# Ledger of designs, part 94: VHH binders against EKC/KEOPS complex subunit cgi121 (cgi121)

Target 1, 174 residues: EKC/KEOPS complex subunit cgi121 (cgi121), of Schizosaccharomyces pombe (q9p7j3)
Amino acid sequence: MILPLFPETQVHVFVYENVSNCAAIHEQLISQNPIYDYAFLDAATILYKKQVYSAIIRALEDRRDEQMKTKTIHSEVILSLSPKTEISSAFRQFSMTKKSKNIVVVKIDSKLTEEEEFERLDKLVEGNRVEFSDEELQKLIDFKVLKKNYKLDPSTLENPLASILSSIALRGYS
Short names: E, the ipSAE of ESMFold2; O, the ipSAE of OpenDDE; V2, 0.75 times the mean of E and O plus 0.25 times the DockQ between their complexes.

## First folded at step 16 (VHH)

Design k3 (from ph5 with W53S I100S F101S F103S; framework vhh_7n9e_1; at its last look DockQ between E and O 0.01; V2 from the best seeds 0.00; counts 0 for: pae E 20.8 > 2, placed apart)
Fold by ESMFold2-Fast, scan of step 16:
Structure k3 (fold): chain B 174 residues (1-174), chain A 123 residues (1-123)
Amino acid sequence: as target 1 above (174 residues)
Amino acid sequence: DVQLVESGGGLVQAGGSLRLSCAASGFTFSAYAMYWGRQAPGKGREWVSGITSRGRSTLYASSVKGRFTISRDNAKNTLYLQMNNLKPEDTALYYCAAGSSPSSTDESDYEYWGQGTQVTVSS
């Protein structure tokens, strides 16, 4: 996918459900294996495509403006999902864990086509690919996790999109 | 009670300038990307410009690039379009919209629309 704001940057987003090897993937991420250079998110934290795109755009804006707080663009995407500026907090809130069952995977600066990235990721992830769509994400979200991560109250929980997008856009600047 | 109200349109001579404003209320303005679109008589809607929620990135249609400047003031819930070196072909109803992406041209991606303000450029 090409973003009109960043036409030189190729972006792919993948969703996997019923992943059985999250513990193995987590170990590869801790060891900094370059094959796993992606943002691996827990799908329990992602409700909308717009949520992911907003974090990607924020991360790319921060990279363009030399304001990244993390060492990689993929880490910056994870940070950008958080309403707080603390890196460790963001990773704890949004990153895949050994106990994750469903994941969202973001690749930025891919030199490969979407089909080639699918082939590569299918070798790394033992799960079922599903469409990156609001419908599929809504099946995987954990509303208790979402409420905690974005500090949603009962009045915002029934339509949280604006609160989530505001948290992503205004992190550190409100 | 969502409202997007455009103002600043009018009649202007070719080569002139106008500044449009869009006052937003009833939703969290700072959470949304904002856009300006236009519709000339007998033509479909054309996307003109977009701006991200914090105003750090802007996009323009090739027809207006270098002549128009989009900006926003989130404290005042207001979107602006500064139009310079206006041409007769810029004559249109100009409307603002709120949505998910500053470059979205799909009407289904716009959550809120304004009624528009008429701009007429005479030759």
Scores: ipSAE 0.295, ipTM 0.657, lowest interface PAE 4.0, mean pLDDT 87
Fold by ESMFold2, look of step 17:
Structure k3 (fold): chain B 174 residues (1-174), chain A 123 residues (1-123)
Amino acid sequence: as target 1 above (174 residues)
Amino acid sequence: DVQLVESGGGLVQAGGSLRLSCAASGFTFSAYAMYWGRQAPGKGREWVSGITSRGRSTLYASSVKGRFTISRDNAKNTLYLQMNNLKPEDTALYYCAAGSSPSSTDESDYEYWGQGTQVTVSS
């Protein structure tokens, strides 16, 4: 897709469930293999589409304003999900791990259509693609992890979205 | 208030069958991987079987593979364990748990645990 505020930037988001090769993908990310230049997120940390889009927008705003804290736009998306500024904490909390089973994959600055990017990604990920939707994300989330990552209060449980989006927007400014 | 309530336990003869149920409330059931564990008298807790949040993948301990079948009904917020060809060594308190992973490798990955239902298999 193309975001209105970033018309030169094509973004794709994919969701995979039952991924059997997260350990192998993790090894490729450590080796910085350019074929794996995506943001690989643990789906257990993502409840809403807006959560992902808000992190993407924050990362793109920081790139535009020359305020990125990490080396790549994809690593900046991972940082942008976090309410805190520490890079290692953000990766620990939101990034895919060797033990992950469900993932959200973000490609920024894609030169391909969504289906062309999917065909490339599908060669790398051994799992089942599902729709990027709140309905599918709800099935993959770990609410204990979500509540911990964003320090959600029981009183906000009915509508945690506003609290989560505020945390993403306010990182480093409170 | 999160609750996991197991039922369906009881006394059964060796070779018999039981179906356990785990009724869930107080959280979004369909968002969690679920598993069954058991604890025999005087023994530690043992992972038995797990199922992904959407039920597309199931895992079994080698001691129960082929005899037990885990399933879930996300519309009813209920987890099941069909236990066939029961053996005396299956005697244990069976409990359900919810977490991010159906695997036995990281018990700390599970957030909620039920109180358990007793299964006793007689000779």
Scores: ipSAE 0.000, ipTM 0.103, lowest interface PAE 20.8, mean pLDDT 84
Fold by OpenDDE, look of step 17:
Structure k3 (fold): chain B 174 residues (1-174), chain A 123 residues (1-123)
Amino acid sequence: as target 1 above (174 residues)
Amino acid sequence: DVQLVESGGGLVQAGGSLRLSCAASGFTFSAYAMYWGRQAPGKGREWVSGITSRGRSTLYASSVKGRFTISRDNAKNTLYLQMNNLKPEDTALYYCAAGSSPSSTDESDYEYWGQGTQVTVSS
């Protein structure tokens, strides 16, 4: 997928459910294995496609403007999901953990087609690919975690998307 | 209630300029990407421009690039469209819309719409 705002940057997003090897993936991420050059998100924390895209766009904007707070674009995507400025907090909130079951995987600056990237990623992730859609994400979300991450209250739960996007947009500016 | 109210339209000669405004209320303006679209008589809706929630990035249709400038003031909950070097083919009802991101020009991604303001460019 090409973002109109960043035509030179190809982005792919994949969703996996029932992943059995998150612990193994996590170890590779800790070791900074370049083969695992993705943003691995816990699907329990993602409710909307727009949430992911918003984070991606923010990360890309920050990269363009040389305002990245993290070392990699993928880590910046994770940070961009968080209403908190602390990198460690963002990772705790949104990054895949050893205990994760369902994940959202983001690839920035891909040189491959979606199918080619999928084939590559499929070798790394032992799980079932599902459609990247709000419908599928809603099946995987943990609302308790979502509410905690974005401090959603009954009033904001009426429109959680707006609250989430606002939190993402206002990070570091409130 | 959510409202998007456009203003600034009117009759202008070719080569002229107009500045449109869109006043937003009833929702968290700063959380949304904003868009301008237009609909000419007898034609379908056409995407014109988009701006991210933070106003850090903008996008334009090829037909208006270099002539139109989109901007926003989140403190005032207002979206703007500066239109320069207007052409007769720019004649249309201009409407603003709110969505999540300008990553898509698909109107299906828009959540809120204004009623529009008429822009007429005479030759």
Scores: ipSAE 0.593, ipTM 0.821, lowest interface PAE 1.0, mean pLDDT 93
ESMFold2 (binder alone), look of step 17: mean pLDDT 84; pTM 0.842

Design k6 (from zd4 with R98S; framework vhh_7yz9_2; at its last look DockQ between E and O 0.87; V2 from the best seeds 0.86)
Fold by ESMFold2, look of step 17:
Structure k6 (fold): chain B 174 residues (1-174), chain A 120 residues (1-120)
Amino acid sequence: as target 1 above (174 residues)
Amino acid sequence: QWQLVESGGGLVQAGGSLRLSCTASGFTFSSYRMGWYRQTAGNEREWVALIAKSGRIDYADSVKGRFTISRDNAKNTVYLQMNSLKPEDTAVYYCTASLYDKYGPTEDYWGQGTPVTVSS
């Protein structure tokens, strides 16, 4: 995807289904192992490509403005998905857990091609890579979770994209 | 050697006010993003308010309209004015200083913390 405000920042996004080793990955993230320096998101919380790119853009804007709330740009993406400012709730709601089955993985500031980054990531994740597309994301979403995370009611569920993107872009301004 | 020293914490009744101060030494204060985080027992630290060297300010939703962050570069001091305090504001408050490059914070300093207790 094109990031016009951040043209020198290389970003890769991968989607895996049927991941069998989320507990092992989670242990490595807790240990702060640098080879796991990615944002690992629970795919049950992600319905749109634009949802992920909007969170990436928001995290990069906060980095530019010296207003990151979390330690890394990848943890900042996780916070940026949330409509609320609270770090712990954002991680609880959007981050991959030991029990996750499908994940979205984000790498920011990559020095590698997509293929090279995939080769590294594939050594870490035991699952089936699928296309990062709205079609594939729709198969993996949990609409109950989406509704809860973004406080969507029947009127917003009819047009959820605009409500979700507004929540990401405008968090902290109301 | 760098230092961050918080002061102004204590016990206060709900609805009351406190002013926290954090005085820095051993680094060029005006070049750093300053901020306050807080931690309740059994939980991770949460950000409260941040003020960049540019003067840009962000507040957590839970404190907007009640807390005000400010900085005085001549005194190497960042402040947190806390009004309309609630029992939920009870926490240890930490001052932080961060130096940024284009990839994010390269130096990230934390004070020892100052306890704030808000009673009903």
Scores: ipSAE 0.785, ipTM 0.916, lowest interface PAE 0.8, mean pLDDT 92
Fold by ESMFold2-Fast, scan of step 16:
Structure k6 (fold): chain B 174 residues (1-174), chain A 120 residues (1-120)
Amino acid sequence: as target 1 above (174 residues)
Amino acid sequence: QWQLVESGGGLVQAGGSLRLSCTASGFTFSSYRMGWYRQTAGNEREWVALIAKSGRIDYADSVKGRFTISRDNAKNTVYLQMNSLKPEDTAVYYCTASLYDKYGPTEDYWGQGTPVTVSS
């Protein structure tokens, strides 16, 4: 995807369902294995493509402005999904866990094409690839998790997109 | 041969104030993003306040309105003024300096940490 404010930044997003090796992937992330330099998100927390793109744009803005709070751009994407600024809370809310079944994987600044990243990720992730689309994401979302993470009330739940995007864009601002 | 020397930590009563200082040597201070992080026993390190070389500032929600970060490039020093301290501010505070290129921080330096205990 081409981002208007970051046209030279390569962004790839992948969705996997029925992943059987999340515990193994989680161990590699804890050990900071460079091969796993991606943002691994729990799909239970992602409802829209725009939600992911908004977090990516916020992370890229923070990198541009020398305001990254985490060590890597991929960790910054995970933080940027959260309406709050606390790193540990954001990771607990949005990052994949050993118990995750469906995941969203983000790669920024890839030196590889999208097809080459698919080949690489298919060796790391034991699951079924699905299209990165609102339709597929809606099959994987957990609305109780979404409500809790964004503090949504019943009126907002009927059309949560604007609230979620605002929470991401305005994180840390008064 | 870089150094970050922290000072100003200690014991303080709830509602009190402390000012932390971090003096840098061995690199071009004015080119680095400076910041403060904190860590409580058993928990991961959390950011507190950041100040870019441009002067742009960002605060964690938990300290906004109570803490103020500032820098003095002539003295190679970054400060954290902590007001209205709460028991939950008790932590080891770390000074950090980061040099950025277009892909993010290329060099990171960390202080040894200075303990702050807020009693209630």
Scores: ipSAE 0.664, ipTM 0.879, lowest interface PAE 1.5, mean pLDDT 91
Fold by OpenDDE, look of step 17:
Structure k6 (fold): chain B 174 residues (1-174), chain A 120 residues (1-120)
Amino acid sequence: as target 1 above (174 residues)
Amino acid sequence: QWQLVESGGGLVQAGGSLRLSCTASGFTFSSYRMGWYRQTAGNEREWVALIAKSGRIDYADSVKGRFTISRDNAKNTVYLQMNSLKPEDTAVYYCTASLYDKYGPTEDYWGQGTPVTVSS
């Protein structure tokens, strides 16, 4: 996918359910294995495609403006999902953990087609690929976690998307 | 050879103020994003304030409204004015300089750090 505001940057997003090797992936991430140069998100924390895209856009904006807070664009995506500026909090809230079962994987600056990237990623992730759609994401979401991460209340639960996007967009501006 | 030298740290009472300075040498200061991080013992270094070459400024939530970052390219110096200091602001503060290309930071320089202690 090409984002309108960043036409030179190719982005791919994949969703996996019933992943059996999250612990192994996590270890590779800790070891900073370059083969695992992706943003691995816990799908339990993602409700909308626009949530992911918003985070990606924010990360790309940070990079464009030379204001990244993290070391990599993918880590910046994870941070960008958070309504808070603390990196550690963002990672605890949104990143894939050893206990994760369903994940969203983001690749930025890919030189490969979506299919080619999938073939690469499929070698790393032991799970079932599902469509990156709101319908599929809604099946994987943990609303308790979502509510906690974005401090959603009954009034904001009427339109969680708006609240989430606002939280992402306005991080650091409150 | 590049160098970042922090100064201005010390002991201050809660509610007090400090002004940190970081002077750079050995690289084109104006081309770098400058910033301040802080670290406490046993914890990861966390970003505090960043000022891009474009002038964009970002603050961590924990310091917003209290800290002010600024830079003087003519003096190759970045500043951190810290007001209304709290005990939780106690840390070693590090100056950083980052050079970017279109894919992200390519060079990162760090100072040796200046300690800030805020007493209750």
Scores: ipSAE 0.919, ipTM 0.961, lowest interface PAE 0.5, mean pLDDT 96
ESMFold2 (binder alone), look of step 17: mean pLDDT 84; pTM 0.831

Design k7 (from zd4 with R33S R56S Y100S Y103S; framework vhh_7yz9_2; at its last look DockQ between E and O 0.01; V2 from the best seeds 0.00; counts 0 for: pae O 5.2 > 2, placed apart)
Fold by ESMFold2-Fast, scan of step 16:
Structure k7 (fold): chain B 174 residues (1-174), chain A 120 residues (1-120)
Amino acid sequence: as target 1 above (174 residues)
Amino acid sequence: QWQLVESGGGLVQAGGSLRLSCTASGFTFSSYSMGWYRQTAGNEREWVALIAKSGSIDYADSVKGRFTISRDNAKNTVYLQMNSLKPEDTAVYYCTARLSDKSGPTEDYWGQGTPVTVSS
């Protein structure tokens, strides 16, 4: 994917359901294995494609402006999903855990094609690939997790998109 | 094999003060950012204060000017001095540690929590 405001930046997003090796992946992430340099998100926290894209754009803006709070662009994507500017909270709320079942994986600055990244990730992730679409994400979301992460009330939970995007865009400005 | 042990919680009257302590073991304390979070029944944990390994400090707006976070690397301990306590500060307070120089997802270390009740 090519973003209009960041045309030189390659972006790929992958969705896996029924992942059986999340504990093994988590160990690789903690050990900082460079092969696993991706943003691994718990799909229970992602409802819309626009939610992920908004976080990617915010992370790229922070990198451009030399305002990144984390060490890598992928960590910055995870932080950018959070309505709060707190690294530990964002990772707890949005990153994959050892107990995750479904994941969203983001790769930024790939020198590989989408097909080549699929080959690499399919070797690392023991699960079923599905389309990165609102329809597929809606099958994997946990609305209780979403409500807590974005502090949604019952009136916004029926149509939360604008509230979520506003939370991402206005993070740290409230 | 890490451990975070909080102490100093309890019952206090509004306007009073408490000092929370959190002692760490099983990791290199000086390499970690340390923080305090609190949780009330039915709500998620909310951030209170953070002190980076560099000594840089940040506070939630609700406690700014009333709470002070500090650390003693020789004792592997982080403190939260809570002054001018309000009934709204009633919560279970959690100590947390994060390796700030790590990239990618990290697992925060968490203490067991210490309850603080502020009566009016």
Scores: ipSAE 0.000, ipTM 0.159, lowest interface PAE 13.6, mean pLDDT 82
Fold by OpenDDE, look of step 17:
Formats: sequence, structure tokens, C-alpha cells
Structure k7 (fold): chain B 174 residues (1-174), chain A 120 residues (1-120)
Amino acid sequence: as target 1 above (174 residues)
Amino acid sequence: QWQLVESGGGLVQAGGSLRLSCTASGFTFSSYSMGWYRQTAGNEREWVALIAKSGSIDYADSVKGRFTISRDNAKNTVYLQMNSLKPEDTAVYYCTARLSDKSGPTEDYWGQGTPVTVSS
């Protein structure tokens, strides 16, 4: 996938359910294994495609403007999902954990086609790939976690997308 | 602002029927899935039924075939028709609203509850 504002940057997003080896993946991430150069998100925290895209765009903008707060573009995506400025908080809120069951995987600056990238990633993730869509994300979301992460209340839950996007966009602006 | 008000509970003999109602206010009713839970003293709240904003319906196995959930968006009301009641159905019944279409246990927004007692 090519983003309109970043035509030179290829992005792929994959969704896996019933992942059995999140703990193993997590260990590889901790060890900074280059083979695992992705953003691994807990699907329980993701409700919309636009949420993911907004975070990706925010991260790419930060990189473009040399304003990244994290070490890698993928970690910047994780940070960009959070309404908080603290990196540790963002990772606790949105990154895949050892206990995760369903995950969203983001690859930025891919040199491969989506199919090729999938084949590569499929060797790392032991789970079932599902479509990256709002419908599928809705099946995986934990609304309790979502409400906590973005401090949603009854008024904002009527339009959670707007609230989420605002939180992402306005992080650090207070 | 957000309110869920249950009604319709009471005492009934085994084999009898009750119809619970829950009236919502303070939010766009049609945008939410509505459901019922029940709880007995000293136990966790048990999921009973859900009617999604899409119209899909699910029931707990313990009430399937006996209970019927429905909603009237024009009245901001969700109903639970309970037939063939059993003593084990005795509990406080709570109405819930959630954004999710999924059935099963989750903590969202609750009413004050309405008590149902089924005598043997």
C-alpha cells in the first residue's frame, strides 16, 4: 500500500487472530532481532483502520520532520497511537504483549509486495491471518481497554473514531 | 446524563413468565448494543442476552429457548421476555449498553437492576 502523502514509502498492515507464539515474538523484539522489524500491536487496542493509518502517518511525518521521539519508525507508530507522550506508556497501551492473542502488524518501508511480505511474516507469526478491515478489527477489540487508552466516556463513545483521531493528532498539544 | 432504568421484576412461580424493560436516556440508543445480565448475592454477574445494534441476537445457554430479547429504538427500550422461569433464574437483572456487537461478558454501562424471584 502507498499512502498519498508519502508515495515513496510502501506500507503493509496485517492482522492475525489466535496467535500462539506472541511470547516468542515478544522475546525477539526485546532482543531487537532485525528479522522482526515490524510494529507489533495488540489487536485488542485497535478499532479502526483509520486509527492505524493515522498513527502511521503521524510517525512518517515525525520522521520527515526529524522529530521522531523513538529509535525506529515502527516504535514511532506505536507511540503515535497513544494520546500520551511517554514512550513507555504508549508501549504498555498498544504494543503486543506476551499475553496477546490477536495482533496487528505494521511494516513501513517494505521492499516487498504485500504477498511477499506476508510470506515472510507468516514464518514468524503462528496464527490465522484475517482481513485488515474495520469489520474484523471490531471482532478483536477490547472496548474496556479502548476506553481506558483514550479515556472515552459515553459522550465520546458515540463517535469514538473522532475522539481517537483527535487524541492521536493532538498528542503533546495542551 | 447516561441512564438505564430497569423495570418489570418481581415474584413469580416456577413455570411462570415475566417481562423486563430497560429504558435508556442520555445517549443515541440505536448506536449501541443492548443486553441483560443477572447477578445473585456473592456471585459474579452473569451474561444473559444481547441484541446488537445490527439486530443480531445471542443468548446464554442457560436461558436459550426460554428468554427472548428485543428492542424498540423509537422508545429507547430493550426488553427481556422470560418464560418457563426456574428457581435458578432468581437474581437481580441488569440492563447494559455497549458499543460492541459481541456477546459475552464485558463491563460497560449498567442500570440499577430489577429483582426477579422465582419460587419453587
Scores: ipSAE 0.026, ipTM 0.369, lowest interface PAE 5.2, mean pLDDT 91
Fold by ESMFold2, look of step 17:
Structure k7 (fold): chain B 174 residues (1-174), chain A 120 residues (1-120)
Amino acid sequence: as target 1 above (174 residues)
Amino acid sequence: QWQLVESGGGLVQAGGSLRLSCTASGFTFSSYSMGWYRQTAGNEREWVALIAKSGSIDYADSVKGRFTISRDNAKNTVYLQMNSLKPEDTAVYYCTARLSDKSGPTEDYWGQGTPVTVSS
């Protein structure tokens, strides 16, 4: 898809459940293999499509403004999900790990259609693709993890969207 | 050959101040965004402050209000004024220079680092 404020930037988002090879993918990410140049997120941390799009928009704004803090646009998406500026904390909290079971995968600057990108990604990920939708994301979320990552209290846990989006937008404000 | 040379590190008591400098050579300094990162023992490097070539500035949460980044393009130098220092600020501080295009960073330079120790 193409975001209105970034008309020359094509973005694709995929969701996989029951991924069996997260450890292998993790090794490729550590080795900085360019074939794996995606943002691999733990789906246990993602409740809404808007959560992911807000992080993508924040990362693209920082790239536009020459304010990127990390090496790649995909690592910047991971940072942008976090309410805090610490890079290591953002990766620990949101990135896919060797133990992850379900993942959300983001590709920015794609030159391919969604299905062409999927065919490439599907060679890398051993799991079942599901729709990128709030319905599917809600099946994969861990609410304990969500509460911890965004410091949600009981009053916000029933409908936490505004609190989460606010955390993403206000990162860096003291 | 490019160079980034940090200076101004050392030992200081908590509550004190230090001013770090980083002098660049071998590239067009005014075309680069300049930054400071720090690394504590056993941890990854963390972003501290960034000043874009446009002059736009941003700080990490942990240093906002205490640290000030600035640049002098005539001297090819970026500075980090560190006030109200805390023991948690103890780290090796690295200067960076980053050239970006639409797709992100295309050149990224790192200095050798200058150690800062803040005593309790």
Scores: ipSAE 0.482, ipTM 0.811, lowest interface PAE 2.9, mean pLDDT 89
ESMFold2 (binder alone), look of step 17: mean pLDDT 84; pTM 0.852

